# Ledger of designs, part 3: VH-VL binders against b9lsn4

Target 1, 153 residues: b9lsn4
Amino acid sequence: MTRVVAQGTFDLLHPGHVHYLEDAATYGDELHAIVARRTNVTHKPAPILCAEQRRDMVAALTAVDEAHLGHPEDVFVPIQRLDPDVIVLGFDQHHDEADIAAALAERGIDCRVERASGRDPRYEDELLSSGDIVDRILKQRGSDCDGAREGQR

## First folded at step 4 (VH-VL; framework fv_ofatumumab)

Design s41
Fold by ESMFold2-Fast, scan of step 4:
Structure s41 (fold): chain C 153 residues (1-153), chain A 123 residues (1-123), chain B 107 residues (1-107)
Amino acid sequence: as target 1 above (153 residues)
Amino acid sequence: EVQLVESGGGLVQPGRSLRLSCAASGFTFKDYAMHWVRQAPGKGLEWVSTISWNSGTIGYADSVKGRFTISRDNAKKSLYLQMNSLRAEDTALYYCAKDMGYKSGWYYGMDVWGQGTTVTVSS
Amino acid sequence: EIVLTQSPATLSLSPGERATLSCRASQSVSSYLAWYQQKPGQAPRLLIYDASNRATGIPARFSGSGSGTDFTLTISSLEPEDFAVYYCQQRYNFPYTFGQGTRLEIK
């Protein structure tokens, strides 16, 4: 039996997340998703939704067999516990497969590193990022500041 | 109403076997990790075993490893603990408990507990 | 195995007072620590999970703090029903372990 791990923040679910997880599931018999805590996100804005809610939403997807919260200090702790056969990186993740495989080997984790396929939007207004969804919300449901600006010009 | 009901406890001689059962109702049993926790008379809590919602992750206390086997039947909404090679120090009240984590392989906290079933290992 | 040591073993206080209970781990458990309350003849009740998150239905007077090896459960103003035994538990690694308990009793 082959165990697959996928990892991400999964703030506001969008079709890109669903595609990633469905593609990752094809690499083995069971798919485990690791959902990053806010403390794990250091180089982009913190997720809007709490980690438990993001984990529960991911766990509800049919492609996902189990969803887990990441470790606050050490991203490899959940991976080491799961002892996966395959780790599937997201299409847009810039990490090199060989570098990740080497880091895993140093931890005694012997697994393959694969990359999920990307996909194009299915329709003209499909949003494929949490950031795009947040921007849309701010544009359409924004603060008093946005209303004041529009009224003045 | 969410509830867990343990059964199967009793008096057994050292070296023999006993099987505990836990019947779940009022929640979607198949989606939650389950735990066995015991408490010897007048003593504190001791974690015994954990099984994830799909049986993919299983853990045991060092004191019972190799002797006890945890299992679940999601269709019957039941949790089991097969106890082999019983010892006097296994004498305790055995609790069945539900994890709060939805479809998680990690234990978050035991939010629902049964009343317990008593196991006495004595000659 | 990770050993959890609770202190004090017994804490004698009066209703209305603040209670502070400590749990120390033999090695870092990050934030993977839960607190339980147990009254005589009853099953344990989950109070706090992941060090500081209050479980559903738990009164605001209960709070948890700490990370790594040192953890604290605080009850800001004791009610009569709070006199019970309190246990910490780590879920950082199998085997999961409990502390020996702190008995909170009326002075």
Scores: ipSAE 0.007, ipTM 0.614, lowest interface PAE 9.4, mean pLDDT 86

Design s42
Fold by ESMFold2-Fast, scan of step 4:
Structure s42 (fold): chain C 153 residues (1-153), chain A 123 residues (1-123), chain B 107 residues (1-107)
Amino acid sequence: as target 1 above (153 residues)
Amino acid sequence: EVQLVESGGGLVQPGRSLRLSCAASGFTFKDYAMHWVRQAPGKGLEWVSTISWNSGTIGYADSVKGRFTISRDNAKKSLYLQMNSLRAEDTALYYCAKDMGYKSNWYYGMDVWGQGTTVTVSS
Amino acid sequence: EIVLTQSPATLSLSPGERATLSCRASQSVSSYLAWYQQKPGQAPRLLIYDASNRATGIPARFSGSGSGTDFTLTISSLEPEDFAVYYCQQRSDFPYTFGQGTRLEIK
């Protein structure tokens, strides 16, 4: 009945992502996740993993009913197609709820905008950020040598 | 290897029924949407029907609505098309195809196809 | 239903030339368009999905572009095995529809 949309990059899945999606799912009957493509990411470094792989990982999560790829040029295209009742922003996302609501209204989308709660570490050494995971990998396994990476990033 | 094998086609009189089957191997059948696509002799491709990985979403071409029923048996790794009230214009080669999207209800593209099974409806 | 119109109906070229194939939708399909190749006696082969993403194993000479109602498939330098029929297909709304096809023939 009530369709909820969550969106994010979801690079290197961590418990913060799982918490966000579980919290978003509580707002309705169906949870759909939109996974950003590299071209959609503006507030942090480009994701390590390709969009299709990130979408598949999100789709495997119990809280998620369906996972979708973002549109390369216009982030609102999948949202228009889904026609959601609620969009739930992540706790740490750099988007103002009122700004998103205004953008949706301009496109004829009648939708409530909410923000998920944050999640504190439950264990010592629990990582809740993709950046922290990358940092850990570089310190323990990597070098400063640039390796070949998909998407030239 | 990833493979789809269609069966059940044949020559049938107008108004009769046929049931097509598609056997899948080499991939996790239960996680992918499946499609039926047909091609009349010397003509182009026509989408017939789609069923999501969990059978929760089903779509049909307008020309077959009410006459054809798509179904799947994930335990048997099989896709079916029950074709009732067949018409001469249903004559075609029928392909089954796998969607590339993992556990998605938004179909991305048909990355694996069978060889097809021929249905001829003639009076 | 959304009608997809492909042009030209037939394109005659030689190996080494660039092929440009068009697909136009009767209404917007956003980026929800795929391209398929079909050779005589064979099942179709997925080339491009979501307008511009190359499917696994598809050579780099194939590329797709466009959004909304106007889409293009480009083959930068034709190989002998590329002479086939090409179909566009939309997944924006049920019923899903294919274009009528463009036949790419040797000169």
Scores: ipSAE 0.068, ipTM 0.715, lowest interface PAE 5.9, mean pLDDT 89

Design s43
Fold by ESMFold2-Fast, scan of step 4:
Formats: C-alpha cells, sequence, structure tokens
Structure s43 (fold): chain C 153 residues (1-153), chain A 123 residues (1-123), chain B 107 residues (1-107)
C-alpha cells in the first residue's frame, strides 16, 4: 500500500486545489491531506476560514481518503506520524523538492518528493487562487482597501 | 530589539582561513533559519549559505562549496561561517540574515539583517 | 543555477512619479521571489516575499506582481527615501540567487 501526503492551506477551495489533490492521488493507493493551521501561515495573509472547516472541506473531496490538521509549530510532525511513501507538492507551492527531501531525511522520514502538475484556466474568468477570489470580492462587494493590513502577517 | 551583529572579518592572504560569527538577540534564535549573504565592493548581493533552525538542512552557493562551512550554536544564539582556502573573489562585506519563517523549512525571505563584517582577501 | 536579470540597470525619476522595476528568471520560480531595498551604507531591507506579499512595516505604495519568469516591483508614488538599489531574489532552487540590482536615482 502506497501512502501519499499532500499539504496546503486550502482556504476558499477552488479548482486548483481539486486538481492538485486529484493529481497527488495518482501517486499511490491512499491520499492523506495535511491542512495548515492559521499559525503555520506566515508567507501570505491568514486564511479566511478556520482550520477545522478547511480540513472538513478537503476531507469531503473524492480524491482524499483522510484529512488532518497540521501541527501549530512544526509542519513535519503529522508527516512523521503518517509515515508516507511519497509527498506531492502543489504545482505552485513554495520550495524545492530537494530541500523538502533533505528536511525529511534529517527527521528520519524515508519518502520521495514529487510535484503535481499545474493546469490552465478552462474558461475566461476561472479563478485558481484564494487571493484572486478575495480580490474579486473586495472589488465587487466592498471597499478598495490598501495592502498595509495584509503586509502585517 | 531584534538584532544581528557580525564579527571576525579582516584582511587575509589567499589560501588562508577566517571564521565569521553572528550574535543574535531580541528573538528566539533556535526557531529560525539563518543565512549568510555577501556583497563585493560596488557589486550586488550574492547568497552564500543557509542553515535550518535545527541544522538539519544546509545549502551553499556553488562558488563556496567545499571551502565554506556554515554552523550554528542555538544555546549561544550564534551563527558561524568557517571560510577555508580563501580567494580574491571572496572579498566582500558578509551579512548575517534571519529568515522570516518560524520553524519552517521553506525559507521565505530575510527579514532581519546585521550591519555586515568586511573580508578582504589580498596579497 | 537560476539567473535573475533585472531591468533597467538604472532608473532616473522624480518624487511623486511611479516606478516599475522588472525581474526576469531564466527558469520558472513559480511565486518564490522576494524583493529587497538597499540604501548606501545600509544592510538590505525585505520589501516583498512570495512575489506579492508586503513584509511587516512596508508602506502600501510598494507592491509586487508576477509569477513564473516575469516579476514586477511597483512603487506607486516615489518618496525621497525610496531612492535606493532594489534586488530580486529567488528561493525556488538551490543555489538561491539574486538579480544584479536596479538603481533608482533622483532625476
Amino acid sequence: as target 1 above (153 residues)
Amino acid sequence: EVQLVESGGGLVQPGRSLRLSCAASGFTFKDYAMHWVRQAPGKGLEWVSTISWNSGTIGYADSVKGRFTISRDNAKKSLYLQMNSLRAEDTALYYCAKDMGYKSDWYYGMDVWGQGTTVTVSS
Amino acid sequence: EIVLTQSPATLSLSPGERATLSCRASQSVSSYLAWYQQKPGQAPRLLIYDASNRATGIPARFSGSGSGTDFTLTISSLEPEDFAVYYCQQRSNWPYTFGQGTRLEIK
């Protein structure tokens, strides 16, 4: 049995997330998704939705066998517990496969690192990022807020 | 106050060694990846090396592989760069920089920098 | 190694004008690109990380955009303190690399 892990924030689920998880599932027999907690996200604005809701949405997807919450301080803790055969990074997820493989080896985790394929928009105006969705909401429904607030972690 | 202070730079002849130190204060040093970045006189920035928060992951620029060794002492809140077999091309101001990512292996960007320490390699 | 090419090498503008700085990667770096500002005699300062996210304390006039191989740093209305050298940096692959820099000068 080949166990695959996919990891991400999965805020405001969009077709890019679905494609990533479907592609990740092709690498093995069971797919486990790790959903980052709000405290794990420092490289972009905090997720709009709470971690439990994001986990539940991911768990509902056909491609996903189980969804798990990340560790508040250490993203590798759930990975160690799952002991996967392969970790599949998203097409545009931060970091190189070699760097992730080295971090896993340091922790005694024996698995390979792969990257999912990307996909092009299937129609004009298809949104494939949570940030684009938030931007669309602000333009159509709210004030034109400046970026100062979002730069504060 | 979050601060990094480099030391150990100086004038050395080609083929010799120097050890740079970086003392950290005002943040939990053990929880962040650290970087060395250099800048030759009148030139741009060049990444030299990175070490993860737990020393599990280390990377080097191709120009310094096999000659330089990055290390850290989390108890002493210090970062080091051992520079062996120095070349004229290693002449630069050497910066110590903190990564912004907390206990992360993703190395998002360098949010805190020291003032730098000057290394001059000449005969 | 991924090469980052910045253009123009020097940009001469006046306060109040809009500055647009380019960074092109020899291979895709996805969104794993940061921008730094360096003033004479000072250490670099992180402005933007992951292509478009402002670092803590960075004024709203600074914005980043782009993905893959083509990235832009925009300063919407230049202040006197913005005249400096700007560097892009990628973290997509080892070794990490910086662009050669764009010098923003008062006209």
Scores: ipSAE 0.000, ipTM 0.495, lowest interface PAE 16.4, mean pLDDT 84

Design s44
Fold by ESMFold2-Fast, scan of step 4:
Structure s44 (fold): chain C 153 residues (1-153), chain A 123 residues (1-123), chain B 107 residues (1-107)
Amino acid sequence: as target 1 above (153 residues)
Amino acid sequence: EVQLVESGGGLVQPGRSLRLSCAASGFTFKDYAMHWVRQAPGKGLEWVSTISWNSGTIGYADSVKGRFTISRDNAKKSLYLQMNSLRAEDTALYYCAKDMGYKSSWFYGMDVWGQGTTVTVSS
Amino acid sequence: EIVLTQSPATLSLSPGERATLSCRASQSVSSYLAWYQQKPGQAPRLLIYDASNRATGIPARFSGSGSGTDFTLTISSLEPEDFAVYYCQQRSNFPWTFGQGTRLEIK
């Protein structure tokens, strides 16, 4: 049995997430996804949805055999527990494959690192990032004038 | 409401067999791992066995390994524990418990428990 | 097997006081530790999972902390209904194990 691991934050599921997981699943017999906790997300805005809800949504996807919560202190703990044959990075994830492979080897994990293919928008106005979805919500449902001076005292 | 009901306990002689059942209702049984936990009279909790949602991961306590078999029937929404070669030390209240983790073999915690079924093994 | 040792065996306190219960593992269980409450004649109730996450419906006065081998369950201000037996449980490796329990009793 070939075990594949994919990982990400998976806030506000969009077609880019689904494509990534479907592509990752093609690398083996079972796909496990690791969903980052809020404490693991430091280089971008905190996710809107709680980790447990994001995990449940990912677990419900056809391509995913199981989804797991990340470890608050060490991102490699879940990977070591799963002992995968392949880790598939997202197309837009800025991690060097060689650096990830070296880190895994240091942890005694015999695993190869692959990268998923990209996904282009299939129609005008398709959103492929959670940030774009949040921006769209704020433009169409929010008003920056609401709450003016509410927090000034 | 979410509910688990155990049955099949009773008084048995050492060396004999019993099959415990656990009937689930109020949740999507096929999507959750299930557990058997026992408690001897006046003693603490002892984990007995676990089965993942898809039966792909199964574990047993060392004291029951080779004698007990956990299984599930997702269509019947039922969990089973086949207990063979029973010993006096198997005397306990046997609880059926649901894992809180949706479609996960990582077994996050036992959030729903039945009332238990009593097994007494004596000569 | 991983042995979980709970201390103290019995803790006698009054309503309104802070309770601190300890669970020590014989080897690292990372954060794969849960806490349960059991009242006489009742099935256990899940309080905390993954060392520090409160289960659904558990009051905010319950909190868990720790990682590796040393874990703590804290009840910030005891209510009468909190006097019960508390168990820790690890899921790091099969076989899973419970601690022997800490009895929280009224002083």
Scores: ipSAE 0.514, ipTM 0.834, lowest interface PAE 2.4, mean pLDDT 91

Design s45
Fold by ESMFold2-Fast, scan of step 4:
Structure s45 (fold): chain C 153 residues (1-153), chain A 123 residues (1-123), chain B 107 residues (1-107)
Amino acid sequence: as target 1 above (153 residues)
Amino acid sequence: EVQLVESGGGLVQPGRSLRLSCAASGFTFKDYAMHWVRQAPGKGLEWVSTISWNSGTIGYADSVKGRFTISRDNAKKSLYLQMNSLRAEDTALYYCAKDMGYKSSWHYGMDVWGQGTTVTVSS
Amino acid sequence: EIVLTQSPATLSLSPGERATLSCRASQSVSSYLAWYQQKPGQAPRLLIYDASNRATGIPARFSGSGSGTDFTLTISSLEPEDFAVYYCQQRSNFPLTFGQGTRLEIK
């Protein structure tokens, strides 16, 4: 049985996440997703939703067999436990495949590294980024006491 | 309302077989990993076996590996433990337990337990 | 197999006192550790999961801490119903293992 691992933050699920996981699942018989804890996210703003909720949402997706929380200090601990045959990186993730493969080999993990395909928006107003969703919420539902008050007068 | 009810225990001679069942109600059985945990008289808890929601992940304690088989029927909302080649050391109260984590057999815990079914292996 | 060692084996205290129970793993289990309470004649009850998260319905007096190999369950002020046996369980690797238990009894 071929075991595949996908990994990410998965804050505010959007169709880009679903596409990534569905594509990752095609590389093997069983797909496991690793969901980053807040402490693992250093390259972008902290996720809005707690790790457990993000994990539950990922676990609900048809393509995913199980979803797991990342290790707070060492991102490779869940990967060593799962002992995958394939790790699939997201299309937009700026990790070099060779660098990831070298890090895995250093840890004694024998697996290959693949990259998922990207996808385009299916319609004009489709949001494929959690950052875009947050920006939309702030613009349409955020508290702006000065601007909103002036407009109502 | 959320309940697990074990059945199938009894007195059995060494070398024979028993099949335990666990009937689930009050939750979406198909979405949770299930476990068998046993407790010998006056002793502590011993994990026996785990099965993930889709039967993709299965694990066994070393003491029962090769003799016991865990299985589930999601349509019937039932968990099973087929116990072959029984030994006196298998004598225990057998609990079935639900994993807390939605579609997870890992890092959470066992949040719902049955009352257990007694298995006694003796002549 | 990962061995969990609980200490003390028996802890004798009075209601109102603080209880501190230890669980040590033979190798790292990360944060993948749960705590259970078992009263005589009853099935176990989940108290803590993922080392420090209280399960639904568990009173705030129960707290868990630790990571790696050294874990602690604390009951800040004992109630009469808290006198029971407590088990830790590692969920890092198969086979899953329980500690031998700590019996919390009235002094």
Scores: ipSAE 0.465, ipTM 0.828, lowest interface PAE 2.8, mean pLDDT 90

